VHH binders against Salicylate/benzoate carboxyl methyltransferase (BSMT1). Designs and how they scored, part 3

Target 1, 379 residues: Salicylate/benzoate carboxyl methyltransferase (BSMT1), of Arabidopsis thaliana (Mouse-ear cress) (q6xmi3)
Amino acid sequence: MDPRFINTIPSLRYDDDKCDDEYAFVKALCMSGGDGANSYSANSRLQKKVLSMAKPVLVRNTEEMMMNLDFPTYIKVAELGCSSGQNSFLAIFEIINTINVLCQHVNKNSPEIDCCLNDLPENDFNTTFKFVPFFNKELMITNKSSCFVYGAPGSFYSRLFSRNSLHLIHSSYALHWLSKVPEKLENNKGNLYITSSSPQSAYKAYLNQFQKDFTMFLRLRSEEIVSNGRMVLTFIGRNTLNDPLYRDCCHFWTLLSNSLRDLVFEGLVSESKLDAFNMPFYDPNVQELKEVIQKEGSFEINELESHGFDLGHYYEEDDFEAGRNEANGIRAVSEPMLIAHFGEEIIDTLFDKYAYHVTQHANCRNKTTVSLVVSLTKK

## First folded at step 1 (VHH)

Design a15 (framework vhh_sonelokimab_d1)
Fold by ESMFold2-Fast, scan of step 1:
Structure a15 (fold): chain B 379 residues (1-379), chain A 123 residues (1-123)
Amino acid sequence: as target 1 above (379 residues)
Amino acid sequence: DVQLVESGGGLVQPGGSLRLSCAASGFTFSSYAVGWFRQAPGKEREFIGAISRSGGSTYYAVSEKGRFTISRDNSKNTLYLQMNSLRPEDTAVYYCAAYTFKYEGGKTEYDYWGQGTLVTVSS
């Protein structure tokens, strides 16, 4: 190793030190494009439902931030893992509305607001930026205000913003994605994720990777956020404390595994390719979140809530439509990773099989998933 | 309960043929991929081949060239293994297995196994 790199902070490691698989994974983590019908429909519906659940926590923390910072004349907000198109603005709209309503109530002038949208460089920022004039027109009608929008391309497992510059950080359904696939999963062969049949070593590998990633995330955000700044994070999670192999959301990855296995049996995917594919995903419980936050030490927990949440795909009376809607949702979040590993030619057939498996597995219908919402204050 | 019951095993002479059957119950057979495995005395379990849920696609281990054919009849909930040109080294207990799904996540790879049927290839 070149000694010049000893002084580089971990988040600024050079490409020469990255393995091809890690770089490919980071690139693939980008969500499907913003103008695609499936991406737009699936992401809009899901994001609106998730935001509705988290909205009271987001509103309270926005208000408390403004009051505790004594109504600053400038606010910088970051949306981490923003996706593309109008979906990027759902939480931003609620934040701006909350600030303006609060300022009006206390007879203070509204601040100038910079909104920084973060996702990987491959994200369709151009579709999002084309939406900015429409968003500001809507803000003018509802709030008599506007905001300034900037892109911040890069992994949130690296530094993204200058020191002590952010006042509010929001992230929704992004942090359950790991920086990379955990090591030591050879004993979990044939499974895309943790299942009830997985060895304890697989659970420990995933937990260890999540602990490393979330600790890194908190440390990096602590450098970028001002003292008394707020952070509101929403995860796909689980309520189970006593059985680490029980997963409230495991059917998503089990049905994807079944669909890929069908492609192996049809000769479209090799068994070795399937065995090499593992989801860089982790669904924490409340205790695991508390332990990482406490150990890292930069933030105080204001609120940590668990919500049983129906994603809506299972309420359709037509099983065929329900299967297609779930397939579209899982495709939107997994397609770039699947293309990077298996190639684009299998994707349509894969998700046709996925939709069919949903219709055949009645025990997946009307399943409630678990979401965890945590709000934090910078010490 | 998911149940798989193999039948059709027995003693056969080298060069002979044998058809094994596997009767499935307790699940929607047409929704699952199913396959055959064998275990010879003193050896680990070996994959033979599998068939897609529709029966339109088959996948075989590289060692099983042209002698074995897998088929299924979804109307009868039955899986078949046709074995031709049998050799003494084909002597093993033959198992059928189903790839299935559970709410808890279960196993994604061959969760259910039959009890096995013995095939002996000897003169």
Scores: ipSAE 0.000, ipTM 0.126, lowest interface PAE 20.2, mean pLDDT 77

Design a16 (framework vhh_8cml_1)
Fold by ESMFold2-Fast, scan of step 1:
Structure a16 (fold): chain B 379 residues (1-379), chain A 123 residues (1-123)
Amino acid sequence: as target 1 above (379 residues)
Amino acid sequence: EVQLVESGGGLVQPGGSLRLSCAASGRTFSTYAMGWFRQAPGQEREFVALISGSGGSTDYSDSAKGRFTISRDNAKNTVYLQMNSLKPEDTGVYFCAKVYTKWSGDTYEFDYWGQGTQVTVSS
């Protein structure tokens, strides 16, 4: 009844034990202490878990892409919203491994693979590029292959790649971030996002911005991807179809709002600053995704899945560390926006309060976040 | 944009066989999964069988396992359901559908239904 994990069509026939071993390698890569402190961050754990859930869809679409394009000798892959460090390579490793295993199974030569990493220009690409030699060394040991890595700095709400050049596009937990804060949020004061008490105008404002942004994203990617090329996207989303104000992930932004209200009470943040701050975020449902994709028209939907995503392993114990781990995760994704609006001076205090709120509201630790996975083929 | 047309239904005796066909329009047929569903008079529509876009993976309802085989010919844009050892309980209208969403268990969300083809198993 309750789909806690992604359920997908069974993978194309290959060795499941071998796939498990190669997944273990990806996990070990990210957890290596020798690669720096960032590999153990809460953000790294989240990225690993999201990939683990989406892996069957990613593997199937990579295999089907190779077969439908009749085993090309060259492919170009894009990772959109790649983040930095080792995390940039999690999906890339799975893609390359899938291609090599499939080619070996059907007695074909593996293609040359170009991997393009995309994020905003402010992203720490230098840290990611310093990891490339290590990644290629491990890839050569594991798969007897290598890849060529390029950076593509810029917003994915703009053109990033030459026409008809990409074969496979992947994006994980990036497209729920909007290009800008929606207009017409004047009646949603004190709330950073949609809540059950929000006016319908706030829901309409967020939905309209999401529809505009996702339509633009699809149009831009349709110019850059080859016919029969594949795209695999994961979103933070929601299951509700009839009540647009009910949110499966509202606790993230509600706790942040409560923490900011504490700072207003203590005189560290002005009420007007809080009222002016809204998250450029939207958690779509499956129907909203389907409608945008079908209306834009450039892509066929192969798979569209909605599953509960349990973040409980962030909370190793029911204690102070659990609150700190959650605070660190939310800080990682929201800190640049918070600094831009409130200044750097409040950030440490804000997330100390956030951690406290998590510890005081134990039911927040048991919240299931909904993830949407969609795979698309260019018409 | 996708249109689905089922054929191959008919009247058969218990223990008999039928092969159903579903012809799909459009050039992206090989990129999506296809399923067969059935609806008996006075009952809800139920899942029967599923096949991946490439044809490499299949799934079946418990009632269909061992008796029915789903296959596809991507060059002809056609999906098939070979039904053997038919029982009176298999009587119903059989529909093919494009499958793009899967829920846990044997329930699937689907798009682009055909008109269906009648299967009657009686002596």
Scores: ipSAE 0.000, ipTM 0.265, lowest interface PAE 16.4, mean pLDDT 77

Design a17 (framework vhh_7d4b_2)
Fold by ESMFold2-Fast, scan of step 1:
Structure a17 (fold): chain B 379 residues (1-379), chain A 124 residues (1-124)
Amino acid sequence: as target 1 above (379 residues)
Amino acid sequence: QVQLVESGGGVVQPGRSLRLSCAASGFTFSSYAMGWYRQAPGKQRELVASISGSGGSTNYADSVKGRFTISRDNSKNTMYLQMNSLKPEDTAVYYCATEYKVYGDSTYTYFDYWGQGTQVTVSS
């Protein structure tokens, strides 16, 4: 264990307001991954806030799972779409803490706990795994326990785990990413995603792809999870309106589209390259989510909740700083896809333009997004 | 914490108008979509109208298009349904609903009260 690395990792028991500890962790991740200040971990504050929304649901479902399974001696937990960074360990910590506290309360022995971190094979698992010894040390101090951490590389649109092996599945802000870009988007030229100017055919294409992907996800997880096992999922979503083109998050992709159009005007990106680029993304509403779950039929819905959500940095007094924070967040999420399609050379200039567009569209700093939290029990 | 209180229901003759109100509290009202649902005896609950958080987008069931108007006043945390040219088929219990949900800590859940509903009866 490198003592410098240990000294830069924040304690999971620390307040979210201790920015120095979080900044130190972000620096460590950037140095290890070679991704600089624009790494996915730059969004850690946003992800912590989202995970905090899911925490009560996650705690309740963990307790009910333990009770309904009659306190098994072994628990296998999966974190799907874990990315790299400390946010995966926040959810895992809450799960393990909940199990240990409950077992003590009812005078039962705590189980052995396997925690499986899942993401695509290209994910920097090594950076995340370097945090494991610190996490286990913290867990020993807090709960006098430890967990076993494993990597499960692969798409969650495929089988990942042996049949009937998982007790608890958690996924945060991952399932809004589709398995692929939908077909039949030729009439949505110049738009990276659904906007108010998009044709109805674009909405139908995205909805159809989401329905297929989420149905497949549920079917695959139903094979891997035990009966009475629990699943807690958090999505970027939208409010339930009959207008299929209204999007609470539409400004994210519209500003990115506008920034790419600037590069087309400057001759750095071809118009045909822009027209061919579409985000494999979908923000479901409560009704769409409920319909897929009920139709697939393997899971009972325990809770399905919609939460309004502010990015926090939208309350920055300095428009320049707010624009940079927004640009850094969208860059962290979209950079690999943008490099694959447009090449690395445009990325810095693209996000400079994105930050500028945020500054020019003051209403974007007051935009509220929607998060959906759903908890499920395997029938 | 979250509360929805409906008012304005009653008994009216066909062709008359009625205005329903829903007073909301306990959440950031202007950030969330709101809707009116209705349920007639022996029928499924159906969405009648919905309105975006800003009030800039509205949607209506085909059965009420051109007759009903949904609106909201974010300064008063209140949503309205103006019902014109009422028909006997509009007889139902009307419910105010929000897409906003709240969970409590590990021991408590906040219930989304659709309100008690308000009875609308259209009969001669």
Scores: ipSAE 0.000, ipTM 0.175, lowest interface PAE 17.1, mean pLDDT 76

Design a18 (framework vhh_5c3l_4)
Fold by ESMFold2-Fast, scan of step 1:
Structure a18 (fold): chain B 379 residues (1-379), chain A 128 residues (1-128)
Amino acid sequence: as target 1 above (379 residues)
Amino acid sequence: QVQLQESGGGLVQPGGSLRLSCAASGFTFSSYSMSWVRQAPGKGLEVVSDISSSGSTITYADSVKGRFTISRDNAKNTLYLQMNSLKPEDTAVYYCARKYEYRVTSGDTTYETYFDYRGPGTQVTVSS
């Protein structure tokens, strides 16, 4: 493997591009995952859309953090649930850019910045670390700076960082994943998650698990973050406050259930295996987030916003392309759980069925999913 | 809390005109680029026009260039689409959409764009 191929993005297809090399390299950093298979491309586009939606809140909180801490000479940032490859750097780039632009505007020296990437130990940190020299080359070109990148493998439902060390914490679309499947879901058979047909006890089981997990998360982060440090979190959520079984366009879990039922009909999956499968997932509303944050008590809420978000559909996609892109996105987040429960041999067939179901319900692909963005200050 | 609400759609004869409005609330309207997007029966979405946050940069799809005019009133938090010389091919649900521009670097003029919100849409039907 020639070292030139590490510094030149292998997926870059801009040989005929008339853009400056610097612009091509920077654009490739954000797009290199998109040049691969549709699954990686769709996942990269989703992460960029989520960041774009949350960017104004992230920028504002980064600026306010710098001002409230009186422009420290050292900043430590954590990205929780960072994923792999160049996608790990999307929010980090925005944070570093915001700090450098602010410092320039107020005539202050830019800090040294440590960036800590967190995900489960099974995450491909080695692929992410291979992008660090390229990322620093880009930062030197655009910001005349560099950062130091560290891995912090482990569950964010445990301690990850030394006491009072973090200044800024960011997490995007990670905290809706629970530490475990809730107990006592036997009466929710036939459903992978909460639906309109679910009993009230299923909702209470999921809510209880979410409350325990999010409370634990906040307590652990409160030990690791400095006073007046900031945290910006993005969730898949819902707008409903009074109807706990109503879910805003979370059709992807219903389509996955339908696809698994097709495999039961074809004899590839047993009905008992399907009945035993439940998603460790929860989509909170704004009131549920406020109640947990206020009860735990370590953080002040600065902003809590609800956004309608077009998940997995792009405006110029045809039905077939939209179906494939949604299937690839759901596969990316659910595949390890599905392999663990059902085995790897069904996965390709399962997501072919999923793409077909999206195509058959084309009107559903234009519906929005609700995202919640919350920003917090450590007391 | 972000809301985009379209109005002004309806039935119109070929060669006629309609003016669409979009009332925006729950965000700083003047900070965002906006677009009009449409979906014809049995077809995917098409971006018909974009306007920058200040109103200084405007683009149109080739299919509507010279016939449609996009504009905005930042004081009233309202986006407009003036549609002239309407054709049966313009029959679609028209959506007001918020466009977010992401800079790839701090010194770069290269931008990536995403649509993070759209309204429920307003039906435009062009037939006799």
Scores: ipSAE 0.000, ipTM 0.117, lowest interface PAE 22.0, mean pLDDT 77

Design a19 (framework vhh_8h63_2)
Fold by ESMFold2-Fast, scan of step 1:
Structure a19 (fold): chain B 379 residues (1-379), chain A 127 residues (1-127)
Amino acid sequence: as target 1 above (379 residues)
Amino acid sequence: ELQLVESGGGLVQAGGSLTVSCAASGFTFSSYAMGWSRQAPGKERELVAGISSGGSTYYADTVKGRFTISRDNAKNTLYLQMNSLKPEDTAMYYCAKTTWKYTTESGGYETSYFDYWGQGTQVTVSG
């Protein structure tokens, strides 16, 4: 909390009961990643796998950006939904390395690079900032350069950066999280998300919320990015165009629902609390992404790729270990939302049950999932 | 003293239907989750259906769409309506107050853990 803003504008942040639900929800969107050893290891494996798929697209767009902007002496990069700790720097390292290698190859001076790490204000930026000296030491060894790191706390569904200041924007596995739970989900009672038993009205409610959120995101980024600047975004997605209720990632939320139902049976969670809980999540397909981008109109699509990978391929070990690894991964991305709704006292028991359900449903841990990678140029 | 008394089992032809019942006493029935487990000769016991105090239901994949669990809190009675019965549904059916037992050895919960006070009711499906 900045005391200068409190002293100069004391009325702007403290009198609004109208935003209590919105504020609580925004806080719950913050992913846990700084305070637990389990969150670090599980989240690192997933993030490295996702980056490996997106890396060729990220490298190519970074090179093309540098060439098309005629090798600027200053570059400002944003990592949106950066999480915390060492994981915040995975894509940033690849970007800086790409810029420095390209500059050496074409006999140009390397730019000064500002790296802006964005997440919600409740994110553990202090853990990330403690890593900066180590990161710069590694950059000096590998690239003979360093970068300047800044925090940009706030929702990426709001303005974050000054007008026409960003050259490159990267976001990985953040934009599938919605600004809020969609309205009109009363007919989807008992489901945390879209399932095969969900009504078509639930699909329409989630799609409508995604369209509003992603349109707003693109409009806001269009004000902050320079012309010919680049954006690379990775989503959890789906391949199907024919059945709107089919979800390649459906087992994640179904097993979580089953685990919460176990807690209802034990009297640790009320049925009404379970019924009131819906995931602010959406897994788009390629066509849905294209339609939003084209309708908003500020960006040209360079590439839009669908990547299948076997999430369970990493879990060729013992069934027990596979169950625990899957539970740790889902815990890392869902824990803040679960704590906000159910309280922290159920969390360990919940994910022990989740690990057990994964063990009983071995087919789910070896299921192929879908990632969508899109690269955009600002018109 | 907690008691669960199962009844309604018997012989039925494949494709037929049967309802088993459980009379509960010795505890506040409406406040607890209840379930039905079954055990066939030479096989492990499995939870086939569960119902929470609020009426939310769970079904094992083997019986989903065919079996319906229900409760009558005024009569302290649990029911399992079984439709489209198959020979593989042949088992002793046990009524239980369900709970999940955490074990340090497995690092997880056992789905078949129950407080067993009834003797069960036999269901045999021919054909």
Scores: ipSAE 0.000, ipTM 0.123, lowest interface PAE 23.2, mean pLDDT 76

Design a20 (framework vhh_sonelokimab_d1)
Fold by ESMFold2-Fast, scan of step 1:
Structure a20 (fold): chain B 379 residues (1-379), chain A 128 residues (1-128)
Amino acid sequence: as target 1 above (379 residues)
Amino acid sequence: DVQLVESGGGLVQPGGSLRLSCAASGFTFSSYAVGWFRQAPGKEREFIGAISGSGGSTYYAVSEKGRFTISRDNSKNTLYLQMNSLRPEDTAVYYCAKSETYTVDSSGYKIKYTYDYWGQGTLVTVSS
């Protein structure tokens, strides 16, 4: 998961009073990585499940890309939103393995492969790069090959790669993060995100921001990817097509809101601080994805899949407390935002509350997350 | 523990109508697409239709479009199949199924699916 809250140069010029606060917030979004117990990389179970669901689509598109480009001698792959560290290498490994197996089956030479890992410039790329020698050692053992790994620091809501250079783009659980918190959320007080009690104006604000961001993303990627190149994207999403306030999942944001309300009740967080906090997040449905892709026009849709799954932590993880496991996952992705807004002092207590609420929610049997997997071909 | 229980099958005359029901339990019914399949004696299982979790989208096999209508009631955790203008070739065991994964076409309809749980089936016989 790769949070994207971008403070742009125009914003700095036109609202200096808020620029320092927004810049600090953006910088904080990069602080979830590293050697800590709360690192996103340390709590990788959810990301591995998401990759497992997307794997068939990723494999098929990698094979079709190689065949349709007539087995190039050089492939450049981009992994966008690599804040998960080792989990980014899992997708890269599947891509490289797929290419090598396919080439062997059709008696073609394997290409040289450049792998570009993208995250915000404030991210600790050095921690990720320390894993590269280990990854190449494993790759030599399993595939008798290696890859070249590069960092591409920057927001994927900006240009990242030279024109017509990428063959395959992968992004997992990153694009549901918006470039910024939507404007006009003043009537959504006490809610971190869209809930059944939210006004329709909140839904429209989030949808509008998502449409702008995803359109920009597609425009930028269209300049960087070769014709007939492939892109595979996985979103947290929803199946609901007709009720804009219904969420198939996102219980995690409701539970986080409830946990923060507990802290307000206990006098540890002010009501005004809670009211001012909104997640830069959007869970699209298949129709919303299709409309943005078709309107932008640079890509053909190959596959668009909806996957429902139970989080599973409550039943499968006998070695860990189920509530703690889910709390650790949500903490890893949200902690930088929470520290930036509420301060570090409340974080441990907040996620103790969160683990409790997760346990209560599990008893109600609502443990389903919806993922949307879309694969695209550059026209 | 996921359970799907079909009911409403029986003997019906050609040209008649029949409504099948499927009672679902053990999962969040409104979060999953569910569908109907049938299997005639000595034949492979055949897809009939599917409905999204919210009920907002339906997808039918081309051969069944117009005669069969799929619907759901999320408040009752129940899936329905309304069958009209029944023919002897509609004689089969009818199954409901829960889908964990589905691929939608560019219009937003289900094209390819993976079904992880099946009911025991209900027999429909169309004869004089």
Scores: ipSAE 0.000, ipTM 0.163, lowest interface PAE 18.8, mean pLDDT 76

Design a21 (framework vhh_8cml_1)
Fold by ESMFold2-Fast, scan of step 1:
Formats: C-alpha cells, sequence, structure tokens
Structure a21 (fold): chain B 379 residues (1-379), chain A 128 residues (1-128)
C-alpha cells in the first residue's frame, strides 16, 4: 500500500483502469518516455519477445496442471531468476489469467495464488515490491482476483522452498547462468566464453559445469514441487550438433572481449586481468538438455522446442541507437561481475566501446538467436 | 514408407558450386526438420546443415558457414543445399536426413538431433 510509488510510473493513469489491454500494462511497467527508462528498454524488449515465444507452452502447462491436480483451492507459483522484476510480473499475469479463465470456463472457484519471486539477495527486491500494488490493482480490474507476492532471496542452486509446496515453476533466460566459472579454462586466454578459436577443452569445461549445475537445479526443484506439478524453462541455446564451438547467440561476448581488449591496449586493464576473466554462462542444445533431464530422472519432458529469430527484428534502424541499446542490455546482466573483477572505474568507458563495436559489426544484427523452451512434469 | 532421394552431386573444380536436392515421401514433410550430412572416405558422418520444419531456422557446421545455404520447399516436399566456394575437403557422399520428432502441433519446432531416416546419398567430388 503505497500510492505514491504507483503514481511514479510514467505511463500509468488511473482513468485507464478499465483497460484490459496487455500493451497498456507493459507500457506502465517499462516506464517509457523518460531518461531513466533508457537503460532497461532494450532488455525489456528482448525479454518480452522471449516470453511471447514461450507463452503458448506456459498457457498449456498451466491449464494441464490445474486439470491434473483436480483444480486445487491453493496454488503456489515460483518465478526463478528475475534480474528484471517487471518481466516476472508479465509471466505471473499470464499464469493467473490462464487459471482464472479456465476456472470460469469449467464453473470452478478460482484458487488462492501465492507468487514467489526468486533472485539473489543483492537484487533490488524493494523496487520489484513497489510494483506489487499496481500489479494487484490491474489484476483486480482484468480478472477480479488478486495474488500474494513473496520474495525468496537466494541462489536457485540451493533449496529455496519447503518440500512438496510448489505447483508451478517458471524461469526465463536465467539457467544459462552457471553457479561458477568452470575449471580448466587456462587455454582459452583472451576469450570471455566459447568462440570458434577456442580449444575443445574449453567446451568440455563449460559443458561439465552446465551438466553439474542443471542436474543440481533439477534435484532441488524436485524436492520442492508437488507430484504432477509443472515447470517451464527458457534458455539461450544453440542448434549445433557436431561443431560444439559454433555459437548462435554469443557474438555479444565476443564484442565484450573486444571492448576489454581495447582497454588493455589503452593501459586501463591489465592483460592478466582480462585473461583471468571468463563468463559463467552456457548455451545448451536440445540434446544436452534432454540428456541431463533424463539422467536426473525426477521429471518427464512434455515439450522441448527450439525457437529461432533474427536480432534485427527488435533492434533500431539507427546504428547508434542499436549499439547503445545492446550495450545497455549487456551491461544490465554483466555489470556486477565486471565490477567485482575489474573495478567500477572502467565500466562507463567499457560500454561506450561496446556500443562502438556494435556499430562497426552491423552484420551482428542479422545473426539468428536461438531460444530453447522446455516444459516438465514432476513424476 | 519414408523415402529420401538425393540428387545434384557430381564432379566440380575447387571454387565451384553445386546445388543438392532431396525429394521426400512417406511422411508429412512440413512437420519435420531436415538435415544434410556428409561422409568422406574412412571418416564418420559429419553434420553439414539443418533446417526447421517451417524453414524459419537454420544451423550450419563451421566448415559450411558462409559457403553453404540450406533451404526447403514444403509444397514440393524438397530440401536443398546450395554449396558455394567448394574445397577438396568438401569431397564426400552427402546424405539427406529426417529428424525423429514431429514439430509441436502448436506450430513450434522440436530438435532432438537424432535422425531416423537417411537417403542413399549423392557423391560430391571436388577435384584439384
Amino acid sequence: as target 1 above (379 residues)
Amino acid sequence: EVQLVESGGGLVQPGGSLRLSCAASGFTFSSYAMGWFRQAPGQEREFVALISWSGGSTDYSDSAKGRFTISRDNAKNTVYLQMNSLKPEDTGVYFCAKDTYEHSPTGKYRFTYSFDYWGQGTQVTVSS
């Protein structure tokens, strides 16, 4: 209950409370039209596109969950890894809307719904929680319902929820982040991640870390989710079979590497600091996901889909704007780890160079990105 | 019965071009991803290119990237591989392959990177 925080959303007007338009809700969350809104606009566009690709899978699994659990009177939903809290509310809105529409259609009472937002303790949960009153106000207008929102701070590579308590788990573009940098990357000097010039040992190190982390994630979620509960996960991924060094989506790490190399040339970053920096990131393929899920054994795969799209579909026509937008997006996800390793002093200059490299590599806007969507049922 | 029939192979000089075709029958062609693989003498089958059920997504091996283009015509039940800037190392038997899994009924595609049917192959020879 803090009306002043609702009133700080630039595109929100209470005279528009009758609007059921998802577009109006998205505009309110994105705080469009202000200087302070620039930093997350590109990230919000990408995340919205990824969520739109996963939406049919999310809707189907939500409906099937409700039917298979025989319309429970209480539902607990977890949203894992919400570095951008506004995007988490979009997925939660879709889940709640799906449940309420289904219940009305089959003449059942809507359940009470608890929504648990998970991110690391360093995440600004206060900013996220300031949107809760607005979210519930819109939900009451559109669905004549409300939800209870809780924070669950901590790594999703640890236990987060009580045993057999969750009915639905959603995570979007979070599980490509590893628990730690893999061991044995000494032969991948000058590269922040896997590139076509990387040794096979780098690929093996990243794959091994991903297998360990995703197995642990599945084991932990299996303890927290009820039988016949559902999980929907989206990853940055790749569509390569026998060339494991080929990457669809990792041009952005190459551009970041080039930007850091410029700072080494200018004497602002030591070569040894660059050589020691590796991204705790992995882009799996469909076969790698399937093998981990089958080996861990707690979940059945309902759907496993690959979605491709061109980066140009969401980038600006102006190269300068495109470069700045991509720099802002990569900064948002990488800044804390860059500060921890290189210090805060270089960050502004680094991302100015990053924006420049994007403008010089216009062909990067024509790269196909790959997203993997998997839906799982707890055995 | 699933059948895949490759054509368009032949002898070409280094730097030349060839276009391979694969005519498919016995299944709902528009519902499956299709791939091209090759096998050089004494080597295992190597991935070359992959195309989704709709043609909206493609993938290439590093050796094929920038030189080869995979495409499909769902009305003709045919998948193509346009090969440019051919090298002696590209010599081999080229196989058309069908993905094991049908795309989602909701209009999304699935890749399992497992293939259940293969064509007889077509020979490509790049002479020095």
Scores: ipSAE 0.000, ipTM 0.156, lowest interface PAE 17.0, mean pLDDT 77

